# VH-VL binders against Putative dimethylsulfoniopropionate lyase DddL (dddL): the designs that were tried, part 4

Target 1, 232 residues: Putative dimethylsulfoniopropionate lyase DddL (dddL), of Cereibacter sphaeroides (q3j6l0)
Amino acid sequence: MHSLSERVEQLRLNDCPDWLYLLHEFDALYRQGSDGGSRPIRTHRKRVRDSLALIVEANPAVNDRPPEVKPVTAHLGRALDLGERGAVQGMSRALARVAGRLTWEYGYEKVPKALARKYAYCEILGPRGPICAERLILGFVLFAPSTTYPQHSHKDIEESYISVAGAWSENDAAVHAPGSLILNRPGLEHRITTGDLSPCLLAYAWTGSEERLNQPGMKLSSPRKARIEKGI

## First folded at step 4 (VH-VL)

Design Q13 (from D01 with heavy chain S31Y W103S; framework fv_dalutrafusp)
Fold by ESMFold2-Fast, scan of step 4:
Structure Q13 (fold): chain C 232 residues (1-232), chain A 119 residues (1-119), chain B 107 residues (1-107)
Amino acid sequence: as target 1 above (232 residues)
Amino acid sequence: EVQLVQSGAEVKKPGESLKISCKASGYSFTYYWINWVRQMPGKGLEWMGRIYPGDSDTNYAGKFKDQVTISADKSISTAYLQWSSLKASDTAMYYCARLYDYSGYFDYWGQGTLVTVSS
Amino acid sequence: DIQMTQSPSSLSASVGDRVTITCRASQDISNYLNWYQQKPGKAPKLLIYDASNLETGVPSRFSGSGSGTDFTFTISSLQPEDIATYYCQQYDNLPLTFGQGTKVEIK
């Protein structure tokens, strides 16, 4: 009665069905193949699902970030179309519903201009994501065709990539199929190269301590090492 | 700080039941496997089994599957190792240890619980 | 089950000596092997993980190498505080298995 002021209620996850739907698709993605893969991969999937379930049940705050685009996001529509045709179509549909709300960024203090035109990432759930969480980061990385994402590492953070769309390889090893999970070791360098015909969209999950996930840090390595490894 | 604190030493007779505990603090208890490792007097380390407290999933070494039960209570961040009927051959130091499953190593250990079974 | 065999079972060396312990797996375990130190009356402590990586806070005189079935743990210059039993442990498959241990003593 006394108040003539407008009040804005804090949005929470249960108020945001498109975000909740996207998180359900992350859960599905990390349940896919849960009866296969190495022991570390099965345990990592379990950690991601367990953390996600607790976060969803807690109905966390949702804080909209200003939407941002990067040059690579011109490829997002093509990547989503490819994902819709493949094994991870549910994730592609869920991501399409929030595409206009995404904040695409680089994550490094300085990025070479050639790389800046070829990649970007967005955090969905995490300390800086729209969906607030402290012990799990979920997001996406988008690459243009023929991109080399230089060697990089994370301290005390366990990282996985699952291909949503496009072809890629890590450390010039085997090509990864859509739906396959690759687990990256804390502190060890890894490098991503994408195929020449299509953009590549990867879902990622980071697990680690609260302190590390709030201040993940990343190291980039010289392109010289990548060229030497590729030549051998 | 991450800590695993185990229950105190036990002296038992053959045929008695026993339940020992491992209380975790300083981290998310449901996020890591808790493992039990036996060390008989003057002998080496033997892995007995493990539990993932988030969903109570367990794995046992074949030798121990029918001899012990591993459980956890996530509300109090405590894992348990239980015998329905102790044998003299169960005399040992029992360690709980947190597993970092990526590299399969035990990064934190409890101080140990000495169990002595004698007539 | 994967059997882990250490050599030697015990050794005596002088302060400053280079100490080498070997661990052999009954089948190929890639680099999925860790090394622990256990001092009398204490819980084991991780020293080396994934065959060759030194755990944070562990002195640089400790090192590991090897892959497949044959692994080596080395103390480049033995110190009095290094008197302990050392264990290798594989994590290629369940059950997790340890070597029988190598007791290191000072002469």
Scores: ipSAE 0.005, ipTM 0.463, lowest interface PAE 14.6, mean pLDDT 82

Design Q19 (from D01 with heavy chain N59Y W103S; framework fv_dalutrafusp)
Fold by ESMFold2-Fast, scan of step 4:
Structure Q19 (fold): chain C 232 residues (1-232), chain A 119 residues (1-119), chain B 107 residues (1-107)
Amino acid sequence: as target 1 above (232 residues)
Amino acid sequence: EVQLVQSGAEVKKPGESLKISCKASGYSFTSYWINWVRQMPGKGLEWMGRIYPGDSDTYYAGKFKDQVTISADKSISTAYLQWSSLKASDTAMYYCARLYDYSGYFDYWGQGTLVTVSS
Amino acid sequence: DIQMTQSPSSLSASVGDRVTITCRASQDISNYLNWYQQKPGKAPKLLIYDASNLETGVPSRFSGSGSGTDFTFTISSLQPEDIATYYCQQYDNLPLTFGQGTKVEIK
């Protein structure tokens, strides 16, 4: 069917200046080299930039999804205000221009109730995002203050987080500041904890083949005792 | 220092079983894919499959999934490639190699195990 | 499966010559391609990753370029120790696949 949509000219990236502006800021974010001394980080940054350049040049379809909010999105305004005062000002401004058009969602089929109040993500570029792409996912994840995002992993996908606003740590270790990139190692569990005073907004990038990105295999880890009790 | 050490050369008859090994050292064995690559005499490289020792997840190239079994023993940091019944066409050099997931390349290779199958 | 085709299958060149090898993927693989060198009786050695990045410790005379389906590997000034078979390898999708190899010999 879809005859009506077929009679309307398909919007493309070049027709959508706010989305294009946001992608230009993603490019700028992945060109910054403050954490780029190591080879894996440099290689990942280049892969994201190269993939993004090819996608932008192709002028992909734009299919805006219905806007959707989650409880954590009440913190978005504060996170953007913090970003405006920090090292990633351009990204914060670009995201503010499209804030009302974002589809916030959960990355898991079943989310614990406590976590559901404290996080959400939105895809900007990707198979499910408003900007269509098959080999790169770009988006944001937003956390409330004092959030513990439980241990999770995925295999065969390069994932990075760059802090836009707020303070956070991985596996209760080093505190990460705005502009720093953390490269998530494939197959290894990691846990994200946010600071007590402000929300945390992270930009994320996933690189991989079309097959891998359509089925990322994200999993939340359960404590061994809980699994034993349930007879797993 | 990262090292992959493979078992020694094998001479077998068709129909015999065989299990060759690849012992890893100098890194976290459970954090990297171990891959098996075949090279027939005078021919190029063929990827056979891989195992993630941390959870024993495996992938086989279609040509090899009915021919071999890939396994790993985390307690001794050793990966294995095995045949239940060898054929003359299995004559080849077999390499194990560690995959660097971020760039999909093999950063460390074993020295190779030559397998000769003849009547 | 993604098929990788190298050209030429073999070549002979003189010391100091520029050597060019091409690799074609049967479908778009972006820049997810690596190049290896294999000397007789030895395991392969990584030279270039992600189409154009030189591995640490590899001489600057080696380079790579390309994206999508067409890739090029170049030795700017062939040395005697460069006598080897060179392989491209894609990692865009499983199974991982290699080109058939290009033998480089001195005239």
Scores: ipSAE 0.007, ipTM 0.515, lowest interface PAE 11.0, mean pLDDT 83

Design Q23 (from D01 with heavy chain W103Y; framework fv_dalutrafusp)
Fold by ESMFold2-Fast, scan of step 4:
Structure Q23 (fold): chain C 232 residues (1-232), chain A 119 residues (1-119), chain B 107 residues (1-107)
Amino acid sequence: as target 1 above (232 residues)
Amino acid sequence: EVQLVQSGAEVKKPGESLKISCKASGYSFTSYWINWVRQMPGKGLEWMGRIYPGDSDTNYAGKFKDQVTISADKSISTAYLQWSSLKASDTAMYYCARLYDYYGYFDYWGQGTLVTVSS
Amino acid sequence: DIQMTQSPSSLSASVGDRVTITCRASQDISNYLNWYQQKPGKAPKLLIYDASNLETGVPSRFSGSGSGTDFTFTISSLQPEDIATYYCQQYDNLPLTFGQGTKVEIK
């Protein structure tokens, strides 16, 4: 019904310069091309940028979630320091401005205790993020040094990871430096291992249908399956 | 390398059952949706439904929900479209197609199975 | 269900002509629309995805534009091999739906 507090308005993105600045840095991050980047990587980058532009133009609602920390967030300050001195300093500065407002969480109903001490993620834009959107999720995942994030998959979700700070490898293949992008295809399992000396901070983007982004259906693989895939 | 191979043409009478197949090769069968698309003679494309072989999850267009069954056998990388009782109005070309989910498009198609239902 | 309506249902044009086909969605689908080409006796082939992106290997004379409810597909200079039926398809919501098709013929 009628409200006497007509002057109290819903916050929108244009009212929140620190969030808008962070989204500008996501746009910049997804505009960079790696040397000879493949067509799927270029297409994914364009899809993220185009979707983000439409969302920003719509001036979506901003509903800050209660701040939450996890054990791994003790490493956030170090990760931001590394990022500030590296190739993605703009993103690191933008994230530092909102660090106290982030809701760090786990994506799984049950997470192994060892993993729970070494990782967490936060959604920035998406159905559950502070910035409301239905067809794009943007966020960060933070890992402690020497973390193995087990094999996992996403049904109908295209996922990218871009290094902001620290070194990591996927499926024991390439070592990825700040600024590099890895594209994970829907339904395919992937495993992340971080380097021993520094925490690792990754920006991530999920694209997919509205149906799938609201109910991602993530699964963790057993250690036996990981060994079989390695042939060990 | 990626290939979808459909079963051969069928000629049936109204009331008969039928099961047609789509055999996938060259990729991880359990990681992509397989869709069925109907094209009646001289008409356009109609999406019938889809299956995700990894967990047998299915979606149907409302028109087809009670007319057909979509299934898959992971052990032989084959998807199926089945009728318990055919009607003359089921006469059509039936395509299977793989869905590339993040762009919502069909990237590979089978060659089609022509089904003719006549008395 | 989201209804997709194409215009025109058929057209005849000369080689070198600019051909334009439109597609209208019954509700806002953002840019979640693809365009396919189907030649007689063959399965459809993807040309454009996400309203405006050209699929790899597809000639640059094909283009797409639009968002929301109104979409356009253009062939800038019609070639003999372009004679086909063209379909739009939305993927914003299930069920997936196609337009009725536009048949392109040479005069």
Scores: ipSAE 0.006, ipTM 0.477, lowest interface PAE 13.0, mean pLDDT 82

Design Q28 (from D01 with heavy chain G54Y W103S; framework fv_dalutrafusp)
Fold by ESMFold2-Fast, scan of step 4:
Structure Q28 (fold): chain C 232 residues (1-232), chain A 119 residues (1-119), chain B 107 residues (1-107)
Amino acid sequence: as target 1 above (232 residues)
Amino acid sequence: EVQLVQSGAEVKKPGESLKISCKASGYSFTSYWINWVRQMPGKGLEWMGRIYPYDSDTNYAGKFKDQVTISADKSISTAYLQWSSLKASDTAMYYCARLYDYSGYFDYWGQGTLVTVSS
Amino acid sequence: DIQMTQSPSSLSASVGDRVTITCRASQDISNYLNWYQQKPGKAPKLLIYDASNLETGVPSRFSGSGSGTDFTFTISSLQPEDIATYYCQQYDNLPLTFGQGTKVEIK
């Protein structure tokens, strides 16, 4: 097809090299260590990579959302600088190329005021991301130094975090460094605490049914409420 | 070892109530969906619904939403499927099955409970 | 609801034959499809998950392939113990749905 005048049509992934390169770096992150780890971790890595490959091959629509910042995004430059000097520099470089186009948001209907100053996330690929997809969500979460992200859960959504920059721990476990993947099973509550010296930038992937990814039932639980719901 | 053990066969009359059970052992009961699957004599498998025992959240196939109630008692690791008023068309084998969330498959099945409804 | 249609509904084959069963989804389900075997009087058993992955302990003669709407399940060399009904099942969206089943019999 052609036209007598210049036409601007729906942008697709192949028209957007910076987005495409960012997705290539997601593939690289989920390919690292793919031969190791438990079966659930290997299965998750493979599902993310396979879903991503099919999505890229389909050349999906790209609908850039209005850029949006949150207080925590003042830390983004520092986080990218940390990532650029470390094990995940490819991802940090790719993210830097689109930094001004990101839509940072909170993801919960209600967010505590203290937390609102110290975290935000952005969806890159997914039902609400600039790159349209229904069966996989890829994005980033940014935390200020010394942030405690309270217990949260979601059902039928398998979630992973891969550290891009900064140090953090989950449920008071060992410190996780750049390149480390943590897999959260559907329905299990997890709490994230970041180190006090630097911001923390995590890449995340969500897999689950189309129904659940379009309408994630995320909830933020206080320690008291979580204890009561567990029958304690 | 993971096991799902279902209650024994039932013979009932139309209009009677019934509650059958599926007792889980060998794993964290609250971490997996328990699903109910019906198989009418000589026919295929039909997904009826599921429950997440941690918070008793349920999903039903539309056909079964007003026909049955799915519940669970996490203190005894048991899921239930219940009818307030049985019909002859409820005659079937009923299976409970554990869902492996990561690949949406049923990795463990109960042995089945045969329900016969006749006058 | 996503409808799953299997072909054929039944087949008879000889020991050693290659058996192929197809499953078609009414809409794109990516690779979110599993295959089960059900022997007479028993609960179903998982054989293949995520379209092409063989479950642990399942013989290598069983395989799966496909994505989107069209899927294939193959038994490379039919054995007597393979007499069963085979079901595909999608998990892309609720309600979870099964194909109607393919009954495999030996000649």
Scores: ipSAE 0.006, ipTM 0.486, lowest interface PAE 12.8, mean pLDDT 83

Design R17 (from V12 with heavy chain I104F; framework fv_duvortuxizumab)
Fold by ESMFold2-Fast, scan of step 4:
Structure R17 (fold): chain C 232 residues (1-232), chain A 123 residues (1-123), chain B 106 residues (1-106)
Amino acid sequence: as target 1 above (232 residues)
Amino acid sequence: QVTLRESGPALVKPTQTLTLTCTFSGFSLSTSGVGVGWIRQPPGKALEWLAHIYWDDDKRYNPALKSRLTISKDTSKNQVFLTMTNMDPVDTATYYCAHTYYDFLTGYYMDVWGQGTTVTVSS
Amino acid sequence: ENVLTQSPATLSVTPGEKATITCRASQSVSYMHWYQQKPGQAPRLLIYDASNRATGVPSRFSGSGSGTDHTLTISSLEAEDAATYYCQQYSSLPLTFGQGTKLEIK
């Protein structure tokens, strides 16, 4: 853990340079120089940045959760290496500095066994994250190669994914490269399929009411509906 | 230290099923990150990847041949098998198996190959 | 699929000279590897992940490049270097190889 901040009880964000550095990279990720996004995408990017700026200025409490790993986190090193070669290398380096402090989890009460070995997420900023916030959730989702993440919906939560590493597609759409943003509207179904050879690391942001972000109410679709065969 | 050797029939008739065995030493296919792949080379042609199997029993196939290929392993015997159905004269080639190494900084690569076994498909 | 195109198809060099082989991918490659194959023999790994020499490979072999363009360079060519050289990507399925470059000594 040489790259992680010293642990001290009752820390605040200004006391934790590695966490602050990671949040600066989230800001950069949502501030990209592309003015070509649709109005909803531009509005979402601005909402994320504005919320993040207010949260950082408030110097919130930092309460590191016990570190937790999942089987998929064996792929994290490869994903960070891939991210360092691309447009989002700053984010990859920032994440590497806090890797040992992350709490990886599933976010669902029941997860199919096959999926449990191929995915996990971690909340960085939010009601349940190490960095306390009520109006914004920021985190990462990690997928093994050739993972099909089932259709699901988040009522009243606007969700975006930005690719940090690896190739993926949503709802059988075109393959997305590192740095691209996909915006999921509240209540809409989506399915993520990752590329065949490399793990996929996505940064995510959720915006919504304080009430909804404290109780996201995730649902998974049946395995049959969710499956896309991309090869074995 | 790592060694692989391919074995199987030298002659196969059209429409028959080919089964090849890769026997290896110097590594375990239960070690995280390790895999074994099959690659073929028709006479005077380029290399063509066929299939891979990894330590966690993850299997990957060339989509062009997927319907004809099955890869499997017997970790206790240090063997990997490739089965190809409906053989045709165009499948005449030297078939290689290769050890796959993984390092988190440099990714996957095939570092040690067997000597190859030649399969001729003719009536 | 990611198509790898090598140039030149055939290269004739004088002993002691420098040989350069290029590999162009139709899609960006995160991991490019190079192999040497002598007649009647299995391929031998020379370079992995663009620029790292494999164990036992002489220092005269070097690799460079990123994205879609990669290069294998052999400095101070020796008679024993006459072979066919293949690039190979390990970034997307199916795994693909270039068509090969035959290196001949004049």
Scores: ipSAE 0.000, ipTM 0.432, lowest interface PAE 17.3, mean pLDDT 82

Design R18 (from V12 with heavy chain I104W, light chain L93R; framework fv_duvortuxizumab)
Fold by ESMFold2-Fast, scan of step 4:
Structure R18 (fold): chain C 232 residues (1-232), chain A 123 residues (1-123), chain B 106 residues (1-106)
Amino acid sequence: as target 1 above (232 residues)
Amino acid sequence: QVTLRESGPALVKPTQTLTLTCTFSGFSLSTSGVGVGWIRQPPGKALEWLAHIYWDDDKRYNPALKSRLTISKDTSKNQVFLTMTNMDPVDTATYYCAHTYYDWLTGYYMDVWGQGTTVTVSS
Amino acid sequence: ENVLTQSPATLSVTPGEKATITCRASQSVSYMHWYQQKPGQAPRLLIYDASNRATGVPSRFSGSGSGTDHTLTISSLEAEDAATYYCQQYSSRPLTFGQGTKLEIK
């Protein structure tokens, strides 16, 4: 027999103001520089904002996952302090409000021990995130200082990173400052290297089909393959 | 220039199913952030939202009427359809379709409306 | 459901006067939109996101407010402004309209 006290009401986004506030800051982040970037970047920013708007309107289910920390999360406080002083202070404040509720994870089946000490990511909105969505993933990746995150790729997923705190470079290109967006096209491998002085916190967005986002098939490139592709 | 036009039967008997068509021009329902909504207005009464369909085929329904409503689209023909089952005299109203711009910061607003089509439900 | 209550229900004014229509929500709204509907016509968007005038809308129409209380102001009323005005929100599901305010010009 079921009693009224045994009935569970599903938490939804509108019941969770701190999560909603964080999503507001994701919208703001993807709205910056929308009139100054390349067409592919502007199109991606608009796609993320439009998808997010529709998801928020739907008032999706919120299923808080058990909080989980990784060694790199010892750097989170420093990263948030750095973000508070920059162009993305709103995002840093919003993230600080939910910091104790985040589920930090690796996302790969196998992670080298050295890398496992220096990075982790958390999904905020998505199929496995606390805020349920099938066609958009939003989250953060945190790196310790002097981290090299090896080449990796995703099939049929368009990915962007926006720097919240810290300095980093992708594929040995110029150093990226807080507020800058890098767009990674589906199937292209990329490598991230962080600066020596501070941790690096990146917001990320993945767009793609429901099928692909539920099974992203993340792959780290082997050292031999990476060297061959670089002509080493 | 954005235009929308509603069409469908003027008279429906109780218990029958109503199907309305919205034919539009001047925009594509493949454009991100674009949707088409259906709103009705009984004679002398307020506007009542029924349903929306968006560029990504996401569909939203008024919870009070959800079990009776189906919204669908044919993007290649620039048409949106609304089906409403088990019609009752209380459903007598002018039915409008409207172009909807959706941005999370501005919400849903309907900037261009069709002229409306009147549906009378009587025995 | 977020219930929108408009006040007054009916307003009669002379040309050149100012009309103020209020919309009170049962729950806080992040953005409010306003529509004008003349007899026998479809609604026309006037104001979106509390204070932004839609394309082609005269400057005498203005919107203001936040939270649960929003207002539509029409300065220097003209005979053509005789219509029913509706507020609309979508800060909470489902999308709702106010009951309407009928503006009559004497």
Scores: ipSAE 0.000, ipTM 0.440, lowest interface PAE 15.8, mean pLDDT 81

Design R19 (from V12 with heavy chain L105F, light chain S91Y; framework fv_duvortuxizumab)
Fold by ESMFold2-Fast, scan of step 4:
Structure R19 (fold): chain C 232 residues (1-232), chain A 123 residues (1-123), chain B 106 residues (1-106)
Amino acid sequence: as target 1 above (232 residues)
Amino acid sequence: QVTLRESGPALVKPTQTLTLTCTFSGFSLSTSGVGVGWIRQPPGKALEWLAHIYWDDDKRYNPALKSRLTISKDTSKNQVFLTMTNMDPVDTATYYCAHTYYDIFTGYYMDVWGQGTTVTVSS
Amino acid sequence: ENVLTQSPATLSVTPGEKATITCRASQSVSYMHWYQQKPGQAPRLLIYDASNRATGVPSRFSGSGSGTDHTLTISSLEAEDAATYYCQQYYSLPLTFGQGTKLEIK
């Protein structure tokens, strides 16, 4: 009569223990250091955790997307092996359980060929699934060794990265070790550079309005724009 | 107890190929996070990194010497090999192999070194 | 490449005194390590990841610093501490060492 998804039971989060386990590990990541850090970082961590708790309680729909790989996913095994150590062990194990079901993508409509070989992301929770949510995006970004991710910004979206594996720096300012959280406030340009010895795997969270998270407005900055804004 | 020992020729003629062996005990190169590196030190000079091999068979080389270097392993025999082609008197040095550990919070570091083997390059 | 410059090149101190050795990197370093090398011996790991003491290393050895500036401090020098000390970064290729600081005990 109707589509197959309307006739048969829609898969929900509680039916998918591997996805639920991965979300529990996201909660754990954003709970670490909750008594420390700057006030904006503590506020962001709490916002992510509170949003996630409401989403999990609502038992949202799960729509697994077709699995997809990118050249950079050849590095995923090594990144997961590195992430098996210490406090991020739980996240690495949880991610390994769903590795074959991930849809790796480029966030931009057009990606430079050099970057396309060294980067990809996957959305775990958000408006594009697989776990359906409208006001929070959780996912992963994977970088090859020696990658420079071009300067970019998000409008009205607050973004954080937590290192799962590998070392990296943002805006050439400080080197960030695994386990650290970096907060990118709405409208601020940022650039990521990874170390030479290992791939870099980052967990990310986006908070913002439903309207903005469904249409994030991703844009890569040109060298000309960067020079003008930097006063060079 | 982790131990490593270097072996190879004490004397090498210019243009010849040097092959060094690192034999180790107390760890396995199949263990996640483990690697072995080669470092050399010319008489009275600083340490210079040459190459690394890791548990996942990832190999890294000093770019200045990459065309001359090959690192390999035999996990079943607990051995790591370094081959360096076209030897020159400036390559005279003590050559060390070192156990490398990785931890996500502390990165990579070389915690145990072999005693070193001295290689003299002369005609 | 990331060039590591140590200061001073040579340091002469009396037993019981404090020695401070500085390592400056041309690029920011996430993983800086320190080694001790006595004449005729292999290097020995003292400090890893800026401030962690390796197994068996006495508490008088301490490391500090971040970014481009790192320091090794020996708080109460003993005769056995006479050695050359090297910093090493393990973040970018090629892996690089400082030129060494020779510590002499009077």
Scores: ipSAE 0.006, ipTM 0.457, lowest interface PAE 14.5, mean pLDDT 81

